# VH-VL binders against B box and SPRY domain-containing protein (Bspry): the designs that were tried, part 30

Target 1, 197 residues: B box and SPRY domain-containing protein (Bspry), of Mus musculus (Mouse) (q80yw5r259to455)
Amino acid sequence: SPLLTQLWAASVLGSLSGVEEVLIDERTVSPLLHLSEDRRTLTFIAKKSKVCSDEPERFDHWPNALAATAFQTGLHAWIVNVKHSCAYKVGVASDQLPRKGSGNDCRLGHNAFSWVFSRYDQEFCFSHNGYHEPLPLLRCPAQLGMLLDLQAGELVFYEPASGTVLHIHRASFPQVLFPVFAVADQLISIVRGPLAT
Short names: E, the ipSAE of ESMFold2; O, the ipSAE of OpenDDE; V2, 0.75 times the mean of E and O plus 0.25 times the DockQ between their complexes.

## First folded at step 28 (VH-VL; framework fv_tezepelumab)

Design y2 (from x4 with heavy chain W50F, light chain K92R; at its last look DockQ between E and O 0.87; V2 from the best seeds 0.84)
Fold by OpenDDE, look of step 28:
Structure y2 (fold): chain C 197 residues (1-197), chain A 121 residues (1-121), chain B 108 residues (1-108)
Amino acid sequence: as target 1 above (197 residues)
Amino acid sequence: QMQLVESGGGVVQPGRSLRLSCAASGFTFSDYYMHWVRQAPGKGLEWVAFISWSGSNKYYADSVKGRFTITRDNSKNTLNLQMNSLRAEDTAVYYCARDLYDFWTVAFDIWGQGTMVTVSS
Amino acid sequence: SYVLTQPPSVSVAPGQTARITCGGNNIGSKYVYWYQQKPGQAPVLVVYEDSDRPSWIPERFSGSNSGNTATLTISRGEAGDEADYYCQVWDRSSYHVVFGGGTKLTVL
């Protein structure tokens, strides 16, 4: 797999040069979440904020948020710092993912439009379309790396510190995918990509 | 129609064991966290146990911790409660209930009709 | 452990408004859920997330939550509303679900 080769190379070389700058789209952020000024950190609030603006792009029930930039072609890589959270989902979602509602159609991993790595305390799963595959992790990852190869149809979750592959999902992904996030405990933060020089 | 049906209740002596089962139908069982809630005769509702999607995460009320074990078989749409070292105070109607949420809060939108467990000498 | 306190009973005349309180330390920072239980039946969720209600629950049922008190309000009380009502929260620190002691609503 090209993704595995690249992951191996990245692990061996210790290079993050391929990590992309991913920012959260503030318009999508659930009222259950607070977004940092730099658009990288999502903090769980526990109760829906009353000051949340009303945009059609905004999730209104589940603690979800989407990245601002979609992936359409090629190989993509990003990393999320999850060391502070015992409850989160990270992965990708299609632009068909509904934003409004309390149903499973908006619940990450419980619909056909999202592919996520999920943690809830001691449970780790890969979730897609209501199927939750348990992942027997030996330890809690402090960071989660994602590799997405749209051409190959592969999504890889790995632990950046060790280079350990946690899960590989192969599928025919839709043309447009967004990094997607959910957090229900403390916070998660997108690791900064390389600065444009 | 979405439905939960409990079974396995009965009369047992203190110190004995009993296994309850809950059969789910009308919805994708594996997509939901599940709970047991009990109610002693003439008393209020008491939460008993929680189980996550894969069963890797379980929580118990202090009153049953170490004695009760919650399990699920998603292939059979079944929730179970193994009750060991039963006490008189465990006498109650036991309900299985579906969690409306995942990991950010808890509520019960679907309940079974309950199964009666009586612990008496 | 987190504790929810309800009055044991509340009485209301037909057509009048019943209010059932649920007390808890800083309960306003939690979402409160309410259940109705009629004799010999399983509980039914009537209010979720403090003030929302399922579409099949009458608009007469409403909820509020602030400070240390959540309240279930049943306007225009009917004989069919006579039941036990339970408030419920989730304590994330202990991963426990907590119910109130329940309130018997009598419609006189």
Scores: ipSAE 0.908, ipTM 0.951, lowest interface PAE 0.5, mean pLDDT 95
Fold by ESMFold2, look of step 28:
Structure y2 (fold): chain C 197 residues (1-197), chain A 121 residues (1-121), chain B 108 residues (1-108)
Amino acid sequence: as target 1 above (197 residues)
Amino acid sequence: QMQLVESGGGVVQPGRSLRLSCAASGFTFSDYYMHWVRQAPGKGLEWVAFISWSGSNKYYADSVKGRFTITRDNSKNTLNLQMNSLRAEDTAVYYCARDLYDFWTVAFDIWGQGTMVTVSS
Amino acid sequence: SYVLTQPPSVSVAPGQTARITCGGNNIGSKYVYWYQQKPGQAPVLVVYEDSDRPSWIPERFSGSNSGNTATLTISRGEAGDEADYYCQVWDRSSYHVVFGGGTKLTVL
């Protein structure tokens, strides 16, 4: 079954028309993060910024941000450059993900609203609902590709340069999902990609 | 409601080993980084060790590096500290402590009541 | 390694304000945490992220942090505030947690 899963993932990757254009929703960005002008780069700031606007959608404790793009059906892919960070989370979250407080409801991977690939120094995990599945990676990826198939209920993490599938998660996802990010070291950047075939 | 309870302390001779345990209850143990902090009699707090969610990352104070091993068993909600080659300087109350954060800072919002380790000849 | 320096003791009259300092090189670039420890008890977090207070801690506990000094301020000091107080940072360069040496607060 693991080999058949790998063949399925490779087939789905080969069927993509292109990598979608994903931009960060500036209204969601934690005061622990600085968002670049082009809305693609999140840089971790060691202490909360004093000048962040008070938005209902803004995460106020955890160093999270959401993309502006929502996915409701179909097959979607995006890539994040993680070369410069040893502490991050990337994945998807439902529109029900709370924004405020220091509790686990806003902490990516520790609730039913978020599904993330995480790195903390040498520890790589896939996390959802407080379950942290260790991923036995031999080397840190420079880029992470995400592939979401909402019909099949599959979230795939892969390394774009090699095509290597790093993890596949199968689940019943909610109807609306957003790309979601957390940064706790240096920076990550969404890779610009063509949305056309 | 949320509790950390240390056990396994006692009196041991220098050069011997001792294993401490910390039982967690009232919260999802696997969601938190965990630490050991010690306090020699009449002295201040000294951080000892850190362990990440899965146990893949471990950091130690220089004074214990190479002699102590922190581990965790998430299925049993248990944090452990294996202390080898004990020295008189290791005499202290040992606390387990829950970390509030993922990486960018550290604070301890829940502490156990501690277990006493005495290293004497 | 990174070092935090605290005065060994501070005395305050009942009803007066106590200030406990925590010195460190460029400590203003770090978040500082303060713990209260009463005799025979485990420490309790009283200030986090320099100046924020857990909701169960009285408002008379406050903190500040800039430059090379962080300060815990306890207004309207009470006998119940007698304790040892520790500052704490996380040092990113070593991945170590660092405590100050502790300050014994006496309310005379």
Scores: ipSAE 0.736, ipTM 0.868, lowest interface PAE 1.4, mean pLDDT 90
ESMFold2 (binder alone), look of step 28: mean pLDDT 93; pTM 0.955

Design y3 (from s2 with light chain D49E; at its last look DockQ between E and O 0.89; V2 from the best seeds 0.85)
Fold by OpenDDE, look of step 28:
Structure y3 (fold): chain C 197 residues (1-197), chain A 121 residues (1-121), chain B 108 residues (1-108)
Amino acid sequence: as target 1 above (197 residues)
Amino acid sequence: QMQLVESGGGVVQPGRSLRLSCAASGFTFSDYYMHWVRQAPGKGLEWVAWISYSGSNKYYADSVKGRFTITRDNSKNTLNLQMNSLRAEDTAVYYCARDLYDFWTVAFDIWGQGTMVTVSS
Amino acid sequence: SYVLTQPPSVSVAPGQTARITCGGNNIGSKYVYWYQQKPGQAPVLVVYEDSDRPSWIPERFSGSNSGNTATLTISRGEAGDEADYYCQVWDRSSYHVVFGGGTKLTVL
């Protein structure tokens, strides 16, 4: 029942007392992305930057970035402002996600190591392991909230403004997960933890 | 081996309709954006249309917009092009092509051998 | 609409270097892709993202892109390189794919 799902989301959100601050790990940021000084905003660059440092943690092909802090247990929540972007992926990825290469193994949603909500223009999808489930959204969300319950094995995407649950994915997640991001149009920004709720 | 095989080409009169099909094999079809590209005899390549994973996004060249419809059936690994109100200038070899990218940029790494469409009175 | 301009033809002697240009407004801000097409065959991607090449494409093929001009360079030209070459970009504003007019390379 959609109503039950909404009530569940509301109850979960209400029980969240402390939202962790999520910051981007600058070492992982693709040369196709610019990271803001506060480590919250990813801006897409149409051409790969030549000044990008060569670090083993850095994505070198796809416009990806990982959060600095991993989730291992418990309930986690974070929000991303996506109102300025018509092309983005947000979700979680395991520490097994490869960083180097142009293959699908590094392409978010196209491998077994990432679970992402994806927008490209009018298309919204949940993507995992090459499976792309269309999400018939009535409107474009300005913000996207993620709820990760590692104990329950649930990842929830919701619209913070309305509390509408957009998608729920249940799976046996690996021990270590990172918030993951991709943007290929303008920018996305992580909402500050204390201000997220 | 990864391959695309076009079919459905033929000779038709102006104003008629034709449906092309492209059969994909050797890769996960549903995991890629797909395109149609055509080439008139002795002329260059002209992009026709592309379609996203689920088919929610479709874009067309101005020359075919309103007349052509791109669709896909992921369960059958098939890409289709419905061509209505055909014109003489639509005469071309039609290629289906796989997109190397999703929403970042566009390039074609796999092409079919093409199917010939001739529109003549 | 975005337009790519190529010379209709380029000729080169065997062993010499061929250069095929692709002009476009601020094309240097876009990634350019190059395709080779031999008679009666489908196009083959030979250069991607301005200057990278598939592993099965000879190192004689290279690309560059800056300002308003992208260039495909074929060093040590061989008879087998005779083909039509097309540059291609993606236009973000229209979501359209754009091809150049094509260049016929002749190895004399």
Scores: ipSAE 0.904, ipTM 0.948, lowest interface PAE 0.5, mean pLDDT 94
Fold by ESMFold2, look of step 28:
Structure y3 (fold): chain C 197 residues (1-197), chain A 121 residues (1-121), chain B 108 residues (1-108)
Amino acid sequence: as target 1 above (197 residues)
Amino acid sequence: QMQLVESGGGVVQPGRSLRLSCAASGFTFSDYYMHWVRQAPGKGLEWVAWISYSGSNKYYADSVKGRFTITRDNSKNTLNLQMNSLRAEDTAVYYCARDLYDFWTVAFDIWGQGTMVTVSS
Amino acid sequence: SYVLTQPPSVSVAPGQTARITCGGNNIGSKYVYWYQQKPGQAPVLVVYEDSDRPSWIPERFSGSNSGNTATLTISRGEAGDEADYYCQVWDRSSYHVVFGGGTKLTVL
C-alpha cells in the first residue's frame, strides 16, 4: 500500500546516520551552468559560456552535471534544495552516460543511462529510457531527497521534511551510478549531509 | 525516416469548430515537446501553441488563447489541436513541429507539410 | 510581447553574399534560430543557437548574434537559396515562441 511504503521509507531514513556528502564534479559541468566554489550549487546561465575548459567529461550541449561521488553497492541518500528553480532534473546516471552532442544519449531521462525526477514549470515526471511517467504532486517540493538501494534495485524520491515518498523506481541498475543534475532555471543546491566520514 | 503528417484541415464557417491531428513516426514521440505553427496565405509564420511531454504544460499565443486546445496522445503518437470559435483570421496552413529542447530554448528540427484551414462563409 | 523585426526583402546577385538581419531588444541575450521556407514547402532549420548549422546544411550558411541584431549570412548565393527566411527566439518571460516577419531572398 502507499501508506506502508511511506512508513517503510521514513523508517529507513530514520535509521541512517545521515545523508552522504555529494559534491559536483567540476570537470562535468555544462557551459550552460555555473558551479559555486563549494561545489554544491549549480546556476543556469541561459547561453553557453565561452570560457569553459574543454574536458572529456564535460557535457557540451545539455545543461547537465554529475557528482564526483560514485555509488557501487549499498544504500545511499542525498538531498537537493530545489526551492529556487522551476526547471530541473535530479537522479542517477551510469558511468556510460555520454557527455558530448545534442543527441538523446546525453539528455537525462531519454536514454538507458539516466534515471531522473524532473520538473519543468507545472510538469513533474520520472523519466528513464524515453518513458516519462507523470507524477501528480499536490505541492512543489522545496527539497527533494533521493534514496538509492543498490541491493534491492530501488531508487526512491521523497520529501525530506515530511518523509513523504513521491516516487519509487525499481530496476536492475548498472555497477556504477553517479548523482546527476540538470538545471534550466535559476539554481539548485546539494544539501550538506550531517554524516561524518 | 522521421515524419510528422497533419490532417483535419478543411473549409469551415466562422464560429464553428475544427480538430487537427498530427501523426508522428520514426522517433520516440513522448520524448519531445510539440508545437503548432500557422501561416496565413501570403504571410509569415505565427506560433500557435506548445505542449510538454505529458501535457501538463500547455501554452498558447494570445490570438488563440481560450479558443484553441492543444493535446497529445503518446500511446498513439498523435498531437491534436481543437479549434473552437473560428474566425476568418484563423485561415492558415497549420504545421506541427518537433521541439529539439527541454524548455530552456526552442528550435524546430522537424515540421509536417501542413494542413489548410479556411474559415469563410 | 517580444518583437522581432526583419527586412521584407533582400536581393543578391549570384555568387554574392546575402545578409538577412533580425532585430530585437537585447536579442544577443537569446539564442536565435533561422528557418528557410521555399514556396509550398514546410520551413527547414538552417542555423541554430545563433551560429551552428545542422550537418545537412551547406557551410555557406552562417549566423551571428550580438547586441540588438542577429544576422543570417549566405555566401556565394545561388538560385536554390531563393526562399523566405525567418528568425525565431524563445521568450522565457511568457514561454512563447516568437518569429520575425520573414525576409524574401531573391537571387538576380
Scores: ipSAE 0.762, ipTM 0.876, lowest interface PAE 1.2, mean pLDDT 90
ESMFold2 (binder alone), look of step 28: mean pLDDT 94; pTM 0.958

Design y4 (from x4 with heavy chain D102E; at its last fold request DockQ between E and O 0.81; V2 from the best seeds 0.82)
Fold by OpenDDE, fold request of step 29:
Order: structure tokens, then sequence, then C-alpha cells
Structure y4 (fold): chain C 197 residues (1-197), chain A 121 residues (1-121), chain B 108 residues (1-108)
């Protein structure tokens, strides 16, 4: 996609003008996670917190969190700082993703409702519907960029610092997608985009 | 019904090799980390190795590192353990087990019946 | 290397409460899992995440974990509870799974 290429180039050049302002929906945050006040940083907690409110939107088992705003049409881009974590998942999920339960239906990349880039230690994978494609990365990325073209049906993972495309997934995506996150080691942070006016 | 079935056990001499296999059924095999756990006669449980979904990530107990190799074939729902340079202390029942979790903890909800490996001269 | 310590054996009379301990450095910061193993059988998960129980496991089985000690409690002990019990954790520093040495529970 020409649009993806242009957006990619902008991100590689250090321009954040095309990067969207993504915030975490605090209502969805797992009891295994702490959300920062600015709603950008997810910190893993070794054990489930007992102080979490019982909200229907909250993931109750897996260390997941969902963005507050959905993507519906067009081209979208966001960046996550993952340099501190050796265990995380980032990508997109549909609103069909269940919130409650320990089953695979709520487990990112293990259902039909989520598409995620996964790191665990030295392993990198793209995961969707229980299929895990290993990604032979030469080094651990400090940041992960995501480009989503809903019209073209493309999800691109890339390393902003180098401009290297890590993975491209093509599919017929649902009408509505949310940025989705999981972290099981230390923390990840969404890179600030331009303020919405 | 979800189950794991080990095979390949037997009696071998020290220094020889043996290959164990574990057949999974009743669940989506590729969704789970898989483990080998062994138990020497009259002794406790000892973790041996685990392998990630894709098979790209593997970890081993120090006692078997460099000698054992864990692999999986998701297309065949099979977990394998290649055991080389076998020692008497490797004598044990070997279990394959499914991991309930990923990343932040480990637990085993499904176990095979085990296969006996005897290493003796 | 992370180590879990269990007593080799625990004995209780029928109807009494058995307590099996699992010691580990700051084990309270980890999730502990407990397995029951009867002779000639594979282990069975009886407690997960310190204190949760599979639905098919009797309510007599409970777990706790704090500080340096996790405990499996079996109330109203029955002959059928006689088995070996193992605690287990995951060690993040080594990416290894660690089992306790096991405890033989006798109900007599």
Amino acid sequence: as target 1 above (197 residues)
Amino acid sequence: QMQLVESGGGVVQPGRSLRLSCAASGFTFSDYYMHWVRQAPGKGLEWVAWISWSGSNKYYADSVKGRFTITRDNSKNTLNLQMNSLRAEDTAVYYCARDLYEFWTVAFDIWGQGTMVTVSS
Amino acid sequence: SYVLTQPPSVSVAPGQTARITCGGNNIGSKYVYWYQQKPGQAPVLVVYEDSDRPSWIPERFSGSNSGNTATLTISRGEAGDEADYYCQVWDKSSYHVVFGGGTKLTVL
C-alpha cells in the first residue's frame, strides 16, 4: 500500500505526526496490570490485584488491556515502547474478544478475534487464531510500530528506529478493531502521539 | 476428551540414545506450551524441559542440557524428546504435560500416563 | 537455583486436618501449584494460583501462600487422600519449573 509506505517512511524519519493518540481503557485492565495515570503505561504485577473493580469490561485472567478508542476505517498507526519487557503482546483485537475467563477465547493470538506480535524471551511470533508464526528477528526491538490499513486489510509490524518491517499480515479484518496489549514482564508504554484537537 | 499419550520408553545401555514421543488429542495442540517431567523410581517429580508454541523457544533442566532435545510437530500434534548420552540417573518415568499458562507462570493441567525409561548396563 | 522444601511425610488420623508446607525464598511473591499423585498414576493438579481449586477437586482441599511458606490444607482427611503431594512454582530468573521434594501423606 502506498499509504502504508508513506506512513512508514514518516515513522522511520522520526516524525510522529502520523502516530495516533492511543490511550488504554482503564475499565479493561487486567488485575495482573497496573495502569499509569496518563493511561499509557501498563506495568505487570506478579499476582492478581485484589483491589480491582468488578467491571464487565475487565479482563479477569490474562494480562490484557484494550485501548479506549476503536479504529473503524482508514489508516492507523501507533507505537509502543517495549524496551523494558521480555514478555508482551501488542496488536489489534475486535470487540468480539471476550473479557472474562481463562480460556483461549480471551487469550490474545489464540482466538479469531485478535492479531498480535508476541515476545517471550528470545522468541518472537505473530499469533492469530492459535497459529504462531515465528519471526526470526536479529535483535530485540526497543519500540514496535503498528500500521493498520483496514481498507487494504493489512497489519504491519515494524521497528521504528530502523524502519525494518518485522511482519505483514493480510486478512479481512472486522469493521471495528482496538489496539490491544498484554504484558507479563515489567512494563510497556504507548508512545505519545500528537494531541487530538 | 483431552489426553496425552507417551511412547518410546524402554531399556537402553548407558551412552545410548532414545527418542520419546507424546501424542496429543482433544485440544488445539499449538496453543500450548508443552513440558517433559520425569520421575525416578521412588523419587519426586523433576522438570526436564519446555517448548513454546512454535517450537522456537526451549529450556532445559541443567541435568539434561546438552544431551536432551525437545521438539514438537504441531501438524501431527506430537511432542518429542530426543535423549542422547543417556546415564543411569536418567532412569525414570517420563511424562509429557500441558501448560495452563504462558509467560508469567507455569502449571500442568493435563498429564500423560508416562513412559518408563531404564538406563542400565 | 530456586529451591522448594517440603516435609518428607505427614501423617493424620481420619477426619483430621492435614497441612503440608512448601518453603521457598519469598515464595509468597510467586504463584504456587499443588499436585496429588497416587501410586502408579500421573500427578493431578489440586490447587492452582495459591488457593484456587479445580471444580472437580473437593472443597476439603485448600491452599495459602505468604512470606516464605505455602500450605496445602486437607480438611477431614480420608483414606483416599493418601498420596504424594508436590508443590510447584515457576522461576523467572532461570525460566525453569521447580518442584518440591514431595510429601507423603498418610491417613491412619
Scores: ipSAE 0.913, ipTM 0.953, lowest interface PAE 0.5, mean pLDDT 95
Fold by ESMFold2, look of step 28:
Formats: C-alpha cells, structure tokens, sequence
Structure y4 (fold): chain C 197 residues (1-197), chain A 121 residues (1-121), chain B 108 residues (1-108)
C-alpha cells in the first residue's frame, strides 16, 4: 500500500528528536566542486578551480565535502536530492578523515574513516574500508535518505518517496561523525529538514 | 611493490578465441577500476575496455564490442579479457592498466608489461 | 568518437626544447595525460591533469592545455628522452578512453 509506505516514512522522520539542519562546510569543499550560496548544493566542475583558498580543512584531490555539523550521540536524519547526478557518494565520515592527497585515505569508502553509499553510472555500492558491497537497486533513487542511530550503531540508507530501505550498516562508530559527500557528475542537493525554520 | 602481470597471449587463427588474464599484487585490487589497452606492432596505443569495482559497469571500444568480454575476480586479484571471433586487426600487445581515478577522468599509473596476441592465417 | 591528433614525429637537437602537440576539439575542457614509451617497454605516466608531474619525473617535463591544443614540453632534450609520447583524455560522452596516435621524439 502506497499510503502505508508514506506513513512509515513520515513516522520514522517524525519520531526523530534532535534533528538538525545539515549544511555543507564551505571550508572543506574540493576545488572540483562549486558550493551554492545557501550551502546545500554541490556542483561538479570538470577541472579544479584556481580560486579556492588553501584551507587546512579543504579536500584538494577528491571531489569531497563535509557538512558543518558533527554528530556524537542520538538519532539524526538528512535527505539528499540525487536526481541530477549519475556519480556521487553520500554518508558519514569521522573527524580523522584526511583532507590532502590523492591516496585512499581521502577517498570516500576506501578507508576506515568513511562510510558511503555510492553510485557510478549503473554501479551502486555501500563502501567502507575498501570493501564495496554491491546493492542491487531496482531503479535509481531521486532522493536518498540517511538515518544515523548512534545508540544502536546503525546507518540506514532509504528512499524517502517509497520508504524503501536500501541498506543498513551496523558498526561501532567513532566518537565524531560528519555527513560527507562526493560528486563526480552534475550536482546533488541537501533537502531542507522537516524542522527547518 | 605494486605489479600487474598479463598472460594468455599466443598465435591463433582468425575466428578463434583467446582468454587473457592479468594478476595484480601489492595493492588493494578491489579499490580500482581496471582497463585493457592494446598496441598493434609499430602502432599507437588503443584503449580496449574498462570495468568498475564490482563489474557492474563494463565499457568497450567500438572495434571490440560484442566480441570481447572484460571480467574481474576480486577474490583472486585477477582481471580477464575473453576475446572471441578474433580478427587480424586484433593482433597487438595487450596491457592491463590500473585507473588512478573513478568515473570523471582516467589516468593509468600502473601498467603490466603486456602479452602478445597474434591473429594470422 | 572523440579524436586526438599528434604529429607523427618531432626532432630536437641535444640541449634544445621539444614541444609535442595534442589536438582535439575543446581539449582545454578536459584533463590531458601524457605517457612516455620506450622500445619494448610499457608506457610511463609523465604528466597528469594537464600540467602536473609525478615526483620521479624530471622538471624538464611540463604540460599545458588550452583551447583545442595540449602541449608536452621537454626542456634540454637528452638522448634518454627518445621515445614515443602519447596524449590521452577521458571522453565522458562515450565513457571511452582516447589516445592520440603518438609522436616519436628523436634527439639528434
């Protein structure tokens, strides 16, 4: 039932306490990305921009960015509009994720510091620490929802439109996690949360 | 030390098949897209095919599409190329190569030494 | 169907500068990669992302890319620089890798 599915999704989001607005930290944004003025849209640029400042927090090789707000406890949810991109990663990263270099330590999903859902053309994976678990999606999602339950040690990827759970990862997460993003085609946008005012 | 080693080349008649293998060592094979690149004797480099991490994405040069199949076995750190309906113009040294990037650009930082395929009557 | 065009050969006297061109429609919008290949050997990456150089490649190797032309420049040419040189791009419209035809560099 479509109604039941919509009520499940609304109930999950409506039961979240401490939901915060997720905005991208402009100081972390790779020179391969352009950040919108409202700090919600990352657009992939084919070649590195020369005008990016040399920030210690800025990713300088991979097309990554972090959110400004970190999570340490509790239950958190955010949604990313991915309908315009066929190449992206979204998920969480620890504060220990390095920013500089072309190595795997800064490459989302290829290190112990990052946990991401990825799409590259027709390949969908959940990736962590160089382990790439294929996800056999029936169709490309237009939006991806993330639900992080730090008490239960769960990271959930779901499709908001249908309420379908795409993947659940269970782990003992490090103390501090940031929403993390990569874009290698077109753009992705963070959807305003239900508590935004 | 990171290394790629091709094998399976040889001399075959037109219309026959060969299977090439590439063994990877010294790096986490599953983290990288992999490619085959060939070079006919006395000629330039020609890209043949690439494959993504799980193998869900596979792309081929027009000259080989429908005849060649790229595959990988991440548990054995092996890249393969099944070459069917071989033609004289497929005669080349075949290299496997590691892609430094993902989807948005490509560069090859590690190459094998190649395996020779000769297709002649 | 993206095409890269290189001159078949370039000659340079020892100690002089060689310039190897790579022509392509709007190639300045793409990253260009350059490989050196000596006889009987696999190619070696010498320039990446248009103008960056791996740390083990001498500073004599440099690259540029704008408009419809990318250029590999080899300053103070040496006999050891004799090789075939290939430019390469990624063509996102086809998801294909494209090489130029190669340029044989001869040092007299």
Amino acid sequence: as target 1 above (197 residues)
Amino acid sequence: QMQLVESGGGVVQPGRSLRLSCAASGFTFSDYYMHWVRQAPGKGLEWVAWISWSGSNKYYADSVKGRFTITRDNSKNTLNLQMNSLRAEDTAVYYCARDLYEFWTVAFDIWGQGTMVTVSS
Amino acid sequence: SYVLTQPPSVSVAPGQTARITCGGNNIGSKYVYWYQQKPGQAPVLVVYEDSDRPSWIPERFSGSNSGNTATLTISRGEAGDEADYYCQVWDKSSYHVVFGGGTKLTVL
Scores: ipSAE 0.785, ipTM 0.883, lowest interface PAE 1.2, mean pLDDT 90
ESMFold2 (binder alone), look of step 28: mean pLDDT 93; pTM 0.953
OpenDDE, look of step 28: ipSAE 0.890; ipTM 0.940
ESMFold2, fold request of step 29: ipSAE 0.727, 0.694, 0.724; ipTM 0.863, 0.851, 0.867
ESMFold2 (binder alone), fold request of step 29: mean pLDDT 93, 93, 93; pTM 0.955, 0.954, 0.955
OpenDDE, fold request of step 29: ipSAE 0.905, 0.910; ipTM 0.952, 0.952

